# VHH binders against Flagellar brake protein YcgR (ycgR), part 13

Target 1, 263 residues: Flagellar brake protein YcgR (ycgR), of Thauera aminoaromatica (c4kar8)
Amino acid sequence: MAELSTPSPASPAPLDGGRGDELEKFTLRGARQILQLLQDLITHRGLITAHTGGGHSFMTAVLKVDEERGRVVLDPSPDPQANRRALAAPRLTCVTQLDGIRIQFPLVGLGEGQDKGRPALFAPLPAEMLRLQRREFYRLQVPLAHELSCLLKAEDLARKPVEVSARVIDIGAGGVAVVVPTGAAEFVIGGTLPACRLALPDGEPIELDLEVRNLNRQTQRNGTEQLRVGLRFAALPRAADTRIQRYIFKTERALNAKARGGL

## First folded at step 10 (VHH)

Design Q66 (from M9 with S31D)
Fold by ESMFold2, fold request of step 12:
Structure Q66 (fold): chain B 263 residues (1-263), chain A 119 residues (1-119)
Amino acid sequence: as target 1 above (263 residues)
Amino acid sequence: DVQLVESGGGLVQAGGSLRLSCAASGFTFSDYAMYWGRQAPGKGREWVSGISSGGGSTAYASSVKGRFTISRDNAKNTLYLQMNNLKPEDTALYYCAKQDYESGTFPYWGQGTQVTVSS
């Protein structure tokens, strides 16, 4: 199995939430602005996570912009299955960072070809690019060993109350992303889930009000379909905010120590 | 092919009501959350409301909460927006959108139906 053919709980995910008015002020749509941002990504050698849907993604980079043809040239995955998924996808959602700022953009019409005799992927220039310069959008990828969970207070398809225990896959100052079985409850972007309970490793679970911002479908290797739910903290008590930030800081520090060769 | 066709717009006096419809085809309507959005002249797009696939969960923008009601009829593959106590600020092109589980949002919209609220 290639490393990019299997969904990863640690991979960067598209930004939570779907209320376009909240994100519009961070969206670049001018052709000149888009070209410059893509060139900045090339200059800084930014690695990009390209999401193909169904929870699948692969790592890539923008190798160049072909201005004459109005397209970008992407590095193909060493995993042929990831490349096949990318070519079959109706769109790629590309996520990366530049100077600590989260960048997200769609690519449609992906094709394969050669660049200087080497395999490459090609797509038209994106029509828009999202550039998010806000602390609240940083998301720590939760280590699997922490087994963070969130008990969601939702409704089922029969409009009856249901509690869903969901595994937390990322967490930030502004919210969490969780995974639940498809059909476990009724979700809609903009919906609120009051009195959910987030279980951090330190202390009692935190009672939180959550707002649904994003809904992605994921398929596990065994064929089981799951839903990734991006959730914003709708109202966060100061004590809960402190505990969450402390968890993020401590975990990030521990991960950075391992990356530097810890003791 | 996915197709979303909005209807029910028109000219209405402030304080009046309209009901918008969105006829859906080309997908299993009952498996998808659905949304209404609007775009006023010279303004950016604005999310208005959403409803889950089974109708058990709804959400509204603060500007319309208590005045607008989203609903769906899965047997007719139709999404509705009941708009009451309309105000001139509600003047906009209204369009519906289907949940896109690949992007995680709802980037694909119908062509829209115009609602104009006169004072």
Scores: ipSAE 0.702, ipTM 0.915, lowest interface PAE 0.9, mean pLDDT 83
Fold by ESMFold2, fold request of step 12:
Order: structure tokens, then sequence, then C-alpha cells
Structure Q66 (fold): chain B 263 residues (1-263), chain A 119 residues (1-119)
């Protein structure tokens, strides 16, 4: 997988609902939960891809929730044809992300109107919203106290092997993100790092092959520059996947217990 | 003002070779990883190759590995792509790109240089 491209808009294509029972456990139906999630989208100014069918879509946003009238207010497209397609569609399938979690919800009964003097689209509140919290989309932020590390098998300026111990800052089913001192090794997007070692609290380090996906600059509190390296698992043995999922599960349970214990 | 200017493209028969150059200005070239990408007619943009800031690490798309060689000359602020054993599938507009450490990827591209490989 050597193909890389410029960043794309978030989650443009809707999930197929053909196996409704697969998605049911991620479906919110409570009025309070739905209102809170819509409000979260408004607060985070989330851009939404609205699918009208036939391969057509447009970008929009939830501007407000009108609880009195039981409606959501959407930003119309600057393209009049997109608005006409949306108004003619049997339903509008809205897809977006919130903190990396995919959100999808239907809107039916879309209408045109004005909101405080500006053009807007209106629809009844959705009766359900999908919040897809699947392992493939989730990244656990690693608590600093865990001091998780990954030994990277990288290259120096002379193309010779160098080992770099890197702190793991997040971890998910598809990869990790680590931080290293600027200049510790030579990194390039698309580069592969064979036989790296991921140290989890249980058992011996996991040997795995990593591919560089992102390179970001980070500044520490003291002004020191670090490099954030986003790494994909190039191949993930079953045993390694199991150990990673156990770590994520245990850590989530511990963090959730602390949050509930104070409520 | 960051500028990336590609050159060295042209028309070549299958099996032939070309060397592309990318002249960089407006930034400290040696501090940045650099990339080649391409866009064939009617297709999306495809990553081709990358090289780290010091030249210590290189990467290639599977479709070009063993045929293309990326290199850089930090004294001349120039990125290169040596393309050997060219195939009609390599026909594309070739772009160079600079690493963007804020976005974490390379969204800035040059104007491009056309490579056309005839059978």
Amino acid sequence: as target 1 above (263 residues)
Amino acid sequence: DVQLVESGGGLVQAGGSLRLSCAASGFTFSDYAMYWGRQAPGKGREWVSGISSGGGSTAYASSVKGRFTISRDNAKNTLYLQMNNLKPEDTALYYCAKQDYESGTFPYWGQGTQVTVSS
C-alpha cells in the first residue's frame, strides 16, 4: 500500500443499511441522546456530507436545533441545483465525523425557508442516529503514566540502521502515533520500518512492521521540537491484534470507571 | 514564497528513460522531506516516491519500485526522479511536493511536467 494522496474530506460515503442488525448496536434512538449529539455537531462546527442519491452529494452543516418545532436547521448549498436535488430526494443521508467517530443519520421531509433572515433548509429531528464506535475507527489516547514505547528500526543520514525508542501517544486497531526528538532518524511518508517492537504492559514486546503515514511537528512546553510520526501496521498477526485490543479494552474500562466514580 | 518548478518531461518510447528535476525555492530545502506524485489523464493523483530531508530514507509506490530512483541535491535545492524502463502506464503529469509538518502530509504541489510514453 504505497499509494498516498492529499487529505480528503471526512466520511463522504454512507454506510449500507442492508444488514440492519449489524448496525443496530451503534444506533441511538433516545430523544435526549439525539439532541445532545446534534448539539455536539453544532458546537464543533462539523462539516456534513449530505447524500441525495444517484451519486450526488453536497456539503452542509447543522446550524441549530429548534426544539420547540422539533426541527434541525441546515446550511443550504451555494449551488442551487444541489438544493433542488436535496428537496426532491425521498431522504437525505447525512455523514460526518465527531472526534474521529463516524456519525450518520437520515433526514426526511426536507423543506426550504428562512432562519433569522437568511436562507436555510429544515427537516424534522431524525428518529435515529448512527454513531459507529468500531475498533477500526477508534484511537485510544495513551495515558502518560503508562509510558508505552515503540522501538523503531529506522535509518540515519547515511542510510544505516538506527534504533529509536519512541513514546506512543495513541493506539488503535490500524496503527500507532509516536513522538521522537527532531533529527533522531530519517523519516518519509511511505517508508517502511521492519521489525519494530511495541512494548505493552503485559508480556514481551510485539514485533511488527510499520509504515509511515504522517509527519507532524509538535512543540513541548519547554519549546523543544518533536516529530509526531503516524504509523500504520503493515501486517498484524492475530496474537498481536488480540494483545492490542486487550490493552485498549482494559485502559478504557479503567478510565471510564474513574469518570463514573466521580459522578 | 514557496515555489516548486518541475522540468525534464517529454515524449519517450516504451522502454526509454527520463530524468525529472524539481527546483525548489522559498524555504530551507534540506529541512524537508520531498515527494513525487503523478496524475494520469482522467485519474486521481497518485503518490510515486518520497525521500527524507537528509536523503537517508526513500520510499516508492509498488508500481515504480525497481524502475524509478528518487534523489536530492541539497546544495542545489533540487529534487530528482530517474525513470527507467518507462511504460505507457507511466504517462502522466508529474508533480513534486514538499512535506508540510503542520498538516502532516504534503498538500502543496508544483506546476507539473508532462511525461508521455508511447508504445
Scores: ipSAE 0.746, ipTM 0.928, lowest interface PAE 0.8, mean pLDDT 83
Fold by OpenDDE, fold request of step 12:
Structure Q66 (fold): chain B 263 residues (1-263), chain A 119 residues (1-119)
Amino acid sequence: as target 1 above (263 residues)
Amino acid sequence: DVQLVESGGGLVQAGGSLRLSCAASGFTFSDYAMYWGRQAPGKGREWVSGISSGGGSTAYASSVKGRFTISRDNAKNTLYLQMNNLKPEDTALYYCAKQDYESGTFPYWGQGTQVTVSS
C-alpha cells in the first residue's frame, strides 16, 4: 500500500496577517478547473520550471493531459541527469506563468515512458493548482531596455544599514520583483523595507515602503547566483499608484503593438 | 535531508511565557531565513514570525508583535521563539519552517510543538 504522501501542507499565509484563507482563494482543487488550466498551459505552450529539490530544476512543458488515465504528460529535459533527478524526487514543484499570472502546482509520482514514440514524463494529475488570478498579482515583465531599478534600504550580513540598487524584473499593481546579488543584503519574508525608491522612466523615483513577500535563488547563465526578491507595496501614495499603473499600461500596450508587428 | 525538530511547547496560563526551540539539520542553517508558523484548532496554518539568515531582520504577525521574539543561534543551528504574555488565542501547534529558495515554496516543516494557553 503506497502510503499516499500527505500533500505537503500549503504554505501558510504571509506574515501580513492574511489568514491562510487568502491562498485558498487562489487554489484550484476542482478536477475540471485543473484540467482546464492544464489545457490552457498546453495551448499557450507555457514553459514550466520544474523544481526537483536540492537547488535543481529543469525546463519542461505540459504536452498532453490524459483524462482517461488521470495523468499529465511532460516534456523531458534534454539533460538525462535532470530527468533522473526528477524521477528520483518525491515531488516536483512546477512553476509557470500564463498571461502574467503565476501558476504553481505539485506533481508527485513521476514516471518516464513513451508518448507516441517520443520520450515523455508522466505524472498523475495535480490535486491542486495555485493560480494567482487577482489583478493585483498580475506582473508585467519589465523590458530590459527600461532599466527599472529599486533602491532598497536593508541590512547587510553584518547587520549594517545598506542601500542596494536592485534591478526590477517584473512589476504589478501590488508590487515588484527585484534581483540582487547574493549576500548584498538580508531579507526575510514579512520584513519591511522602509523608504525605498522605485525608479520609473517617466520621472523622479517614487519613495515607497516595501514588504518582502518571497525569496528565490536564481543562478545566472554565467554561474553567478542572484536573489530574486518579491516585494509588496506596503504604503503607496495614490499618485505613485497612478504612475505605476500608467507605466504598466503603457508598457503593455507597447509590447502588444510590437508583438503585432506595429513597432 | 532537511530536518526541523521543534521543542519547548507545553501548558501555560494566560500571561505566562514559553520559549520554543527548533533544531535544524541537513542544510547550511546560516544561509537561510527561518520561520515560525502555527495552526490553531479548526484554523489553517498562519505565519507567526520570520528571521533573516544572519538574524538582522525580523518579521512578526500583527497578532504577536510586541509579545513574541524570534532569534537564532547559527552556531547551534537552532531557531528560537520567545513567547511572552501568552493568550488563549495563541493556543496552537507551532512549526518551524524553512523556505526552498529554488522553488520559493515551503516544503520543510517540523512535526510541531503544542502550545496550550489556559484562561
Scores: ipSAE 0.850, ipTM 0.961, lowest interface PAE 0.5, mean pLDDT 88
Fold by OpenDDE, look of step 11:
Structure Q66 (fold): chain B 263 residues (1-263), chain A 119 residues (1-119)
Amino acid sequence: as target 1 above (263 residues)
Amino acid sequence: DVQLVESGGGLVQAGGSLRLSCAASGFTFSDYAMYWGRQAPGKGREWVSGISSGGGSTAYASSVKGRFTISRDNAKNTLYLQMNNLKPEDTALYYCAKQDYESGTFPYWGQGTQVTVSS
């Protein structure tokens, strides 16, 4: 019986501004940098948790950056009450993640209107954006050429034990994301998958327990649906942790070298 | 539109039992894992339990493990939570929730049903 860990609020809680000095190094204030980061969020269709205060939040996305007017366009909530709270809030704290990097930025002066005939929320461009790349949040996108896999021990729709070989698409210190065919197994967030096997290129597979943390349905370019499963390492031996960290470091270094034209 | 309607809450004495129900509509219920969450006064929302789409896999918060049982009837589009040996600390507004598999977020919650456990 898997312990539902307190859901990491699907909406990462805003980092309390109290650690102000340490966060300054990670704060972007350049107009060009801010615009670029917002554009990246648009391009990647990054979902944003907007915190309105009082423990309330809603999901939104940056729809557009209007450089001429100096404003950002947000997707309104389908909940009218959430939108009212947002408009009444003196400050909106937006939290998201892009490529394993936590992004947080404030919006002030929120207004409602229409963009191309659709309801939208508007705010002036943020004066600052926090971009935190912490080791604990970093996720390496696994190169296709590495063919990392994880053998999952799960149950099928008939409640029969099944083993599913899943491709690893990203890996971090805390877990992996894998893709499986739709219907290959049943998953539930908070569920435990015992005695799974993670295959790394450098040796024998690592046996480990995994906890399901997230589920996403993805449609491939060919129209086939697959399930992306976010998995946390529930119990990782020290030796396994070292191997995973070494793999991540080595792979990241190689990717960076290639990006610099060195390979 | 996705609709989730919770029922079955009420006032119960410590050690008592309740069975919550969540009626789901507006989506293919059998294709989605479903969850129970709760919010106690002055506290944030917490997950209580989850069940896979077919009901073969379940998860529980440590605080309710062994006392609560999640189940579902896909033919009736209904999620259940059997709560036994209730404690005052179980007092909360209980919600059923559906994940959006496209975004991976939980935008779908019911209005909740109030559970109050007296000492």
Scores: ipSAE 0.847, ipTM 0.961, lowest interface PAE 0.5, mean pLDDT 88

Design Q66 (from M9 with S31D)
Fold by OpenDDE, fold request of step 12:
Structure Q66 (fold): chain B 263 residues (1-263), chain A 119 residues (1-119)
Amino acid sequence: as target 1 above (263 residues)
Amino acid sequence: DVQLVESGGGLVQAGGSLRLSCAASGFTFSDYAMYWGRQAPGKGREWVSGISSGGGSTAYASSVKGRFTISRDNAKNTLYLQMNNLKPEDTALYYCAKQDYESGTFPYWGQGTQVTVSS
C-alpha cells in the first residue's frame, strides 16, 4: 500500500490574517477552468519557471494538454541535470504570468517520455491553479532603462541599521519587487520596513512603509545569487498612489506602442 | 532532507505560558528565516510568527503580538516560541516552517506540537 504522501498543506495565510481567504478566491479547482487556463498558457507560449525544490528551477512551457489521459506535456530543460532533479522531485511548483496575472500551480508525478518523437515531460493535470486576477496583483515589469530603485531601511546580519538601494524589477498598485545582493540585509515575511524611499522617474522619491511578503533567491546569468524581495505598500499616501498608477499606466502604454512598432 | 521537529506543547490554563521548540536539520539553518504556524480545530493554517535568518527581524500575527516571542539559536539549529498569557483561542497544533527560497513556497513543515489552553 503506497502511503499516499499527504499533499503538502497549502501555505498558511500571511501574518496579517486577512489574505488567506483571499487566495482561496483565486484558486481554480474546476477541471474545465484548469484546462482552459492551461490551454491559454499554450496559446500565449507562456514561459514557466518550474521549481524542483532544493534551490533549483528550470524554464519550461506547456506544450500540450492531453485531456484523454488527464496529463500535461511540458518542455524539458536543455540541462539534463535539471530534468533529473525535476523527475526526482515529489512536487514541482510552476510559476508563470499571463497578461500580467501571476499563475501558480503544482505538478505531482512527473515522468519523462516522448511526444511526437521529441523528449517531453509528463504530469497529471494539476488539482488546482492559483490565478491572481485582481488589479491589485498586476505587476508591471520595470524596464531596465528606467532604473527604478527603492531605498530600504533594514538591518544587516549584525543587527545594525543599514540602507540598501534595491533595484525595482516589478511594480503594481499594491507593492514592488526588488532585488538585493545576498546578505545585504535581513528580511522576514511579515516584517515591516519603515520610511523606505521609492524613486520614480517623474520626481522626488516617495517615502513609504513596506511589508515583506515574499523572499526568493535568484541566480543571475553570471552565476551570482541575489535575493528577490516582494514588498507590499503598508501605508501609501493618496498622492503617492496616484503617482505610482500614473507611472504604471504611462509605462504600459509606451511598452505597448513599442511592441506595435510605433516607437 | 529537511527535517523540522516541534516540541514543548501541552495542556495549560488560560493565562499560562508555554515554550515551544523546533529542532531543524538537513539545511543550513542560519541562512533561512523561520516561521511558526498553527492550525486550530476546524480552521485553516495561519501564520503566527517569523524571524529572520540572523534573528534581527521578527514578525507577529496581530492576535499574538505582545504575548508571543519568537527567537532562535543558530548554533543549536533550534527555533523557539515563547507563549505567554495564553488564551483558549490559542488552542491549536503548532508547526515550524521553512520557506523554499527558490519557489517561494513553504513545503517544509514539522508534524506539529499540540497546544491546548483550557478556560
Scores: ipSAE 0.848, ipTM 0.961, lowest interface PAE 0.5, mean pLDDT 88
Fold by ESMFold2, look of step 11:
Structure Q66 (fold): chain B 263 residues (1-263), chain A 119 residues (1-119)
Amino acid sequence: as target 1 above (263 residues)
Amino acid sequence: DVQLVESGGGLVQAGGSLRLSCAASGFTFSDYAMYWGRQAPGKGREWVSGISSGGGSTAYASSVKGRFTISRDNAKNTLYLQMNNLKPEDTALYYCAKQDYESGTFPYWGQGTQVTVSS
């Protein structure tokens, strides 16, 4: 029943504010900046985890900003108990991401009402928003065209080595997520995969020790079952870290240039 | 309904052995990785061990590696933990848990079985 690692992706825990000066450079306090960031969350339909305290949370989204009244409008939970906890909480700590960047903001004075005939939650605009733009929290979604792969040295049913070539779907400073066919190998959270080989476009593959941190399954429409394996880098050498960061930087630059295309 | 029922706990002297069992029902046992965890008095839950759905891969917390062995019998829908060379610090309520492939973690757990190790 013990949990090995991070909170699930659907329920990230708030960052502690105990080192306030460490986070201050990522904290937005300007009204214009806050309104723009909230609008960006609306435009991208960002899924938000709202923490009510005592380990409780619910999923929500910013539906709109009512600038005239200085309020945000939030999607209520379908669970009435979650809504009651939110309305009773002295503070709602909202956590989400936008383009891989962690966003966190408090809401105080939450109320219940209707917006265009639908139930909604309301709160004054936050006085501050944390936008944690630093590379150790960032996960690059790997473009399909790169066909980035990781050769996993895993085990079969008989505990014998088996190699699985896995497509890398995201990569960050701390690890990768890969996709493999179900049954290709035996995986367990906490298991280690020594001497795997991460194939980056530049240079020879990187030899890495990996640890399994999460296991998800999806059934495709054709009935095919795939396994998403979240892997952390164990004891990452400096040279390997440098090459991974170089790949992320080059890929971000290329994607940003494509997004600016007409300039 | 998913059910996990632990058994095999008890009082044992330091250096002794116990084998825990976890009887599983309400799901296709052989499709799921399984885990053991424990909670000592006044402490949080601690992951102890895990085993892949077919039994081909295992993992252990450093505090128990070499002393504990996780295993499974997919024909009997049963998970086991063989605990050897037990120490007083192994005293805890032991739980089994089922992999949840939607969340990616293991939120499904049993009632627990008490293991008490005396000097």
Scores: ipSAE 0.709, ipTM 0.914, lowest interface PAE 0.9, mean pLDDT 83

Design R78 (from L2 with K98R D99E D102E E103D W104F S106P H110S)
Fold by OpenDDE, fold request of step 12:
Structure R78 (fold): chain B 263 residues (1-263), chain A 121 residues (1-121)
Amino acid sequence: as target 1 above (263 residues)
Amino acid sequence: QVQLVESGGGMVQPGGSLRLSCAASGFTFSSYAMSWVRRAPGKGPEWVSTISDSGGSTSYADSVKGRFTISRDNAKNTLYLQMNSLKPEDTALYYCAREYYEDFGPWFDSWGQGTQVTVSS
């Protein structure tokens, strides 16, 4: 009788979606820091979105931190189905903000019980918490009038190299989202597009490597199908990063000014 | 700085109606999906409704479907929630929240101080 070695629980997916070392400096792993941050979330009554996978999420909040037992107590959803999904999920991805800082943390080993006679969810304390400032996670919705574009070096179905000029719909410090015509190229999640060119209004295009992070088919109001491609900056020179940040800042300022009736 | 200011809350009898408003500033309002979230006393937060950036798409929690209507005026940077046929279970602090989309899904990157809705006989 061969002892079926229980497959080692799959290491929880990294919080960084593959950004790896780049996010390490923003990741808290100290027990005291984690406890403090969770306590801050309690104090400020942070609204947490907990993702259970499969496109499902529910709202929660940290109710209590039990240091003695090494666990966090969460509000259950008023939706029993959401709670069932949460309990069945191998991992929750929790996301919130505190004072404009994005906070993300995983929870594993979720259970249900009672806290002071009230239904509650319980999980071991997170092993890590990611804190990102606005500049680090913010995505500017690019005005259509800017006609921001990215030349993608991709392949077609036959693996023939193709260049696709894609409209940039949003941009942040970490990457861009673009729209391409359906069938213009074949994209593979996790694939790298080398030597692409991002065109900014302030000068020469920026050459950069892009990693495909997500693909979403979208139907426009006119019935035209487009592919939205989320792309991460795989390798971005410091000078390029500065230019991107400057563009984002200037554009945001202009948009805000317009919204205030100043223009 | 992103600011969301909720208003329109109050006390109403069961079966009554309220209209909540949220004044948005500090960002391009028309570029974001907006949501209402509520938190009842002693309970966890609950998503109530979402409206797309253009207002072309709306979604509702089952608990409020058919009774609540989310709308927006992008020219006025204002989000609304019309609440009809209110029930005691609707008693909560209601938050206006800005929706942010990432690869793993949507979350709320900003919300206001909330407006209190109390439904009682």
Scores: ipSAE 0.872, ipTM 0.969, lowest interface PAE 0.5, mean pLDDT 89
Fold by ESMFold2, look of step 11:
Structure R78 (fold): chain B 263 residues (1-263), chain A 121 residues (1-121)
Amino acid sequence: as target 1 above (263 residues)
Amino acid sequence: QVQLVESGGGMVQPGGSLRLSCAASGFTFSSYAMSWVRRAPGKGPEWVSTISDSGGSTSYADSVKGRFTISRDNAKNTLYLQMNSLKPEDTALYYCAREYYEDFGPWFDSWGQGTQVTVSS
């Protein structure tokens, strides 16, 4: 957290902005489902990162669920400043994983108190929890040595055409994620970027149509903001699909061979 | 499958030293920033240190600055934590964690089972 927690850091990207409709199918709203998931996090001692806004975060864990009072109980930070930020924040964005599944939930109305004589943080149970299954959105993390880029044919604020060469950070069967500097172009969830060009390492670029699925602002280690753009392949030709699958398979095989060691 | 296996923990007296190791497999280790996180008995998790994917930058919690050194060997897929001048307050289960940047700010999407460090007289 120290890498992104500075006295004047960039603000984190909004949780529900740019991904709301895409995420609804993975959103749990049933009280019993939420209680079960929170209990699973307690049982597995999940390491939770809690974002307090302003580029600040701290680590926590769910201590217990108080069903009768409708509250979740969290470990406070050993850093008093982190606790003050958390208590002042209008919303705490909690993110963790369980068995390779991303778990994310908001907490509002955070308060400080005691649980069995120990300091603790309290909040009403979240009304929703995001459970994003990794296998559904599997993305190969692109090795830096593979200079994968995608030429995006997008528009600026005035609806004028711009071309943006974006670094591809992950790639899967259904799409890619890219990073661009903030302000390089205007992206709209559901918008289509026709005739973009995906450059694979040793093949000719692939022309494909992309649909914007999510937008997330991110703060780099030096405090600089960038935009992570999730893009879905639209109307992908068979030949292009074959080349993408071959790239993923070859890269995974090479990475797995190195990970097994002994080569 | 991402695997992170910590080792090198043990019992040590105050003022002593330990070196923790974390063997990484199942992913491109050199593409990820890596962190050490610890959990003391009866307390919540605490971030200890982070090292960039290349090893070019490091950061530390105030409580360990000057005593702990994080490092990595990308050819061996191994993360290290050199712990000097150990104090009883450093007693904890130490986890190796992979930093991930899926939506906003960094968070940890993988960690190991941890290695126990106990500092007592």
Scores: ipSAE 0.593, ipTM 0.869, lowest interface PAE 1.6, mean pLDDT 82
Fold by OpenDDE, look of step 11:
Structure R78 (fold): chain B 263 residues (1-263), chain A 121 residues (1-121)
Amino acid sequence: as target 1 above (263 residues)
Amino acid sequence: QVQLVESGGGMVQPGGSLRLSCAASGFTFSSYAMSWVRRAPGKGPEWVSTISDSGGSTSYADSVKGRFTISRDNAKNTLYLQMNSLKPEDTALYYCAREYYEDFGPWFDSWGQGTQVTVSS
């Protein structure tokens, strides 16, 4: 009688698998802290976007924290299909903000039921919550007019080398997010893309190595599928870092000036 | 600081019309997609509509499609929602929300205090 070793529950995948070390200082794991933050979300009626995977999401809110049962109660979507997707998802990625601070947390083991005679979603309390202050993880949304691009050296499904020109949608000190056409290349999280070229408006492209940190297939609301790739700068020369920082600073300044009614 | 201020809500009869406005400040309005979200009493929040940064693309929830029209004036930093053929089911607090895209997908990183829309006979 071979004791079927019950597979140890897979440690919940880190909220951001690629930035694990840097995000640790912003991750709450204390039960009291988590409860307090959830309570704050209730008090402030925070609007939460819950991602179910596959490019789908729905809006929800925390209704109640049940400390005795160790569960959080959420508003179901008015869309029954969204609720079905949520219940079928192995994990929800919940994102919201409180006082301008981004809050992200995973929920696993979602169920449906009733709370005080009203339909509700239930999940165990999150094991961790990420609280990110805007200043520390600032990614510049790249203006479309700048037409920043990154030439990715990747492989196709046949493992043939391919070059993909990707639009840069955001940029920070640590990396870029790009959009690529679906099927243009195969990306593997944790994989390195060597000798890529980042094109900035102020000069020649920067050659750099990129690490794939995140893949998100997004179905645009218009029905178009796009692959968003989060890329970390694996090795950034100092000169390149300076150029990137300068670009970010200059662009931010310009955007702020424009926002203030400046030219 | 990002500020979104909704206005234009009120009480209307079924079949009536309202136009909501959202005044945006504290950021480059023309660089962000904007959305309307609503929350009805006793119900969860619901996405209503989104418009791209340039205004070139719009999307709607099935519940409001054909009745509501989202638009924006980037020169005025203002988002609009034209609501026609209003139904009692449209009764809700309506929020203007800034849409942000990250690796995990789109979410709302800012929203206003909301404007109340009540449809009642």
Scores: ipSAE 0.846, ipTM 0.946, lowest interface PAE 0.6, mean pLDDT 87
Fold by OpenDDE, fold request of step 12:
Parts: C-alpha cells; structure tokens; sequence
Structure R78 (fold): chain B 263 residues (1-263), chain A 121 residues (1-121)
C-alpha cells in the first residue's frame, strides 16, 4: 500500500517573479510598514490592477485595512465575471503606484462579503509588499534608429552552442527584452546565458550574464513569427549599470524633447 | 515628471454626449498605450477603454461598448474619450491612465486627478 504522498501545495510564486535576492532589499515584510503602505493607498485612492492569472485582471482599490482581523478590504469589480475569477484564483497579483513608486503585493484567500452594507472583497493582509522606484522597473522602448543588439550565447535543440544576434526592443536597469528569430536557439525560463554582449551606441559592448525570465511568441503583421525573450541582468558590473542608466536617461530626454517640439 | 490632466467633464442629461480630453506631458506619449478608468461614488474603479500607442488598436469595457470611443492625437499629446448615449450609470470620476506592461500583464503606472462626469435628469 504505497502511501500516495499528497504533493505539498506548491509554494505561492514569489512576488519578484524569480528576481530572487535582488529584490529583497525592496521588499517590505514588516507588519507596520505593510499597514502604513496600505493606508497610504487608501488615502491617495490608488488604482490597483489585480491580476487573477490566465491573462485576466480587474481594477480595484483598497477600501479599508482591518488590523484587528488582519485583513484588507477591496472594492469588487463592477464586472461579476471578474469577481468570480478573482475568488477562484489561488492568488491575486496586485500592482499599483504611489508617488511614482511601483507597488506590488500578493493576496491569497480572497473572499466575498459585505463592508458597511456594501459588497466587498476580503483577504488576509499581504505577507510582503514590493516597492520599486521608477529606475528599478522602468523599461525604455528602444528607438529603432538606435539599433541596439545583444549577442546571446545560447544552445540549440541539440545543446550545441550557438550565438544569436538579437535586437533589443526595450531596456531597463534590470534587463532587456530582445527579439530573436524563431528556432534560432533554445531558451529555458530560469536558464542562464553566460558571457553575452550588449551593444550600446556609446562604446564597446558590455559583457554580461543574462537570465531568461520570459518567452513570448509573437506573430508579426506580415506573418513572420518572432520570439520575444525577456532577459534579466544576472550580474551587472557597476560601470555597466552606469552606462545603461546613462543611455536610458539620455534617450528619454531626447524623446521628451522631440515630443515637446524642441527637436 | 509624468503629468496627466483630464478635462471635459460636466453634467449632462441621460442620452447626452460629452468629450473628455487628457493632456499628457513629461513622457513620450506616443510610446505608451493609454486608458480611461472611472470610479463611481461608492463603487470600485472600472476600466473603460484602452488605445494602443499608435492608435491602431482600441478596446472597450462591455458596459460602454458601442457608446464610447477612445482616440488620441500623438502630435498634441492628447487622449480623448467621446461618450455618447450617456446613462446615469456612467456617472463617475474619469481618469486618464498610462498603461504599463509587465510579464504578468498590464497595469497603470500613472493617472491624473480625474474629471467628473455626472449624468442626471
């Protein structure tokens, strides 16, 4: 009689989407800090996008923090279907901003009820909240004219080393998104691509290690399939970080100037 | 600094029309999808409509589909919402919001102070 060990419930996916140790310094776990931040969201009437999974989300706001009961009260969606999805979801990923700071927190154990005679959603207080400044989450859409590229050292399906020159479509402090031809290489989420080379317009390519974070297949209007690869900087030297930040800042400034009619 | 300033709200009779505007500054307007979100008194916020960065794609909540039209003028850094056949249920504070997309999906990283729309007889 083989005791079917009930698989331990999969630990909820970390808020950081696997960015691990790098985001720890931006993660609040103190009860007081969490409560204060939630109160601030109430005060400022923060618009929260709650993701339920499967590509679905709804808008909500924090209505109340019930410290005594250890729960947060949220506005339900005017869409009953969204509420059903929310209640069925094992976890909500809530995202908003306060004073330009990105705030992300998970909610689990969502329930429906009444608050002061009004429909409301209830959840236990989040165990953690992630706060990121703009520089930490912002992604610059790279102008096509800049022709940024990243040489990826990857493997093909046969695990043979291949080098793929990929166009960089967006860049931030934490990584890049690139486009590669379908079938150019095999990418595994969570996998590391060592000794890649990011080409910036201002000098020699930056050698860096990249971690695959996401893969999205995109069909272009012309019917061509491309693979968008989200890549995290696994170990970025300070000098490289500075160059990247400078590039982003300079580019943004130029784009903004153009938008204002100054160029 | 990102600034979004909504205007065009007011009081209208049921069946009436309004056109909302949102003046954007402090960022490359043409590089972002933009949305309208509304919040009625005593209710949670509701997504209303989204338009792509180029203006080539639009989406609407079922509650406003066929009545509202989102548009943008990238040369003027302005977002619009044409609202026709207004109903009392459309009474809300309307926010212009900048959409940001991450791996888990879209969210709004900036919004204005809102413009009040009141539909009443």
Amino acid sequence: as target 1 above (263 residues)
Amino acid sequence: QVQLVESGGGMVQPGGSLRLSCAASGFTFSSYAMSWVRRAPGKGPEWVSTISDSGGSTSYADSVKGRFTISRDNAKNTLYLQMNSLKPEDTALYYCAREYYEDFGPWFDSWGQGTQVTVSS
Scores: ipSAE 0.871, ipTM 0.970, lowest interface PAE 0.5, mean pLDDT 89

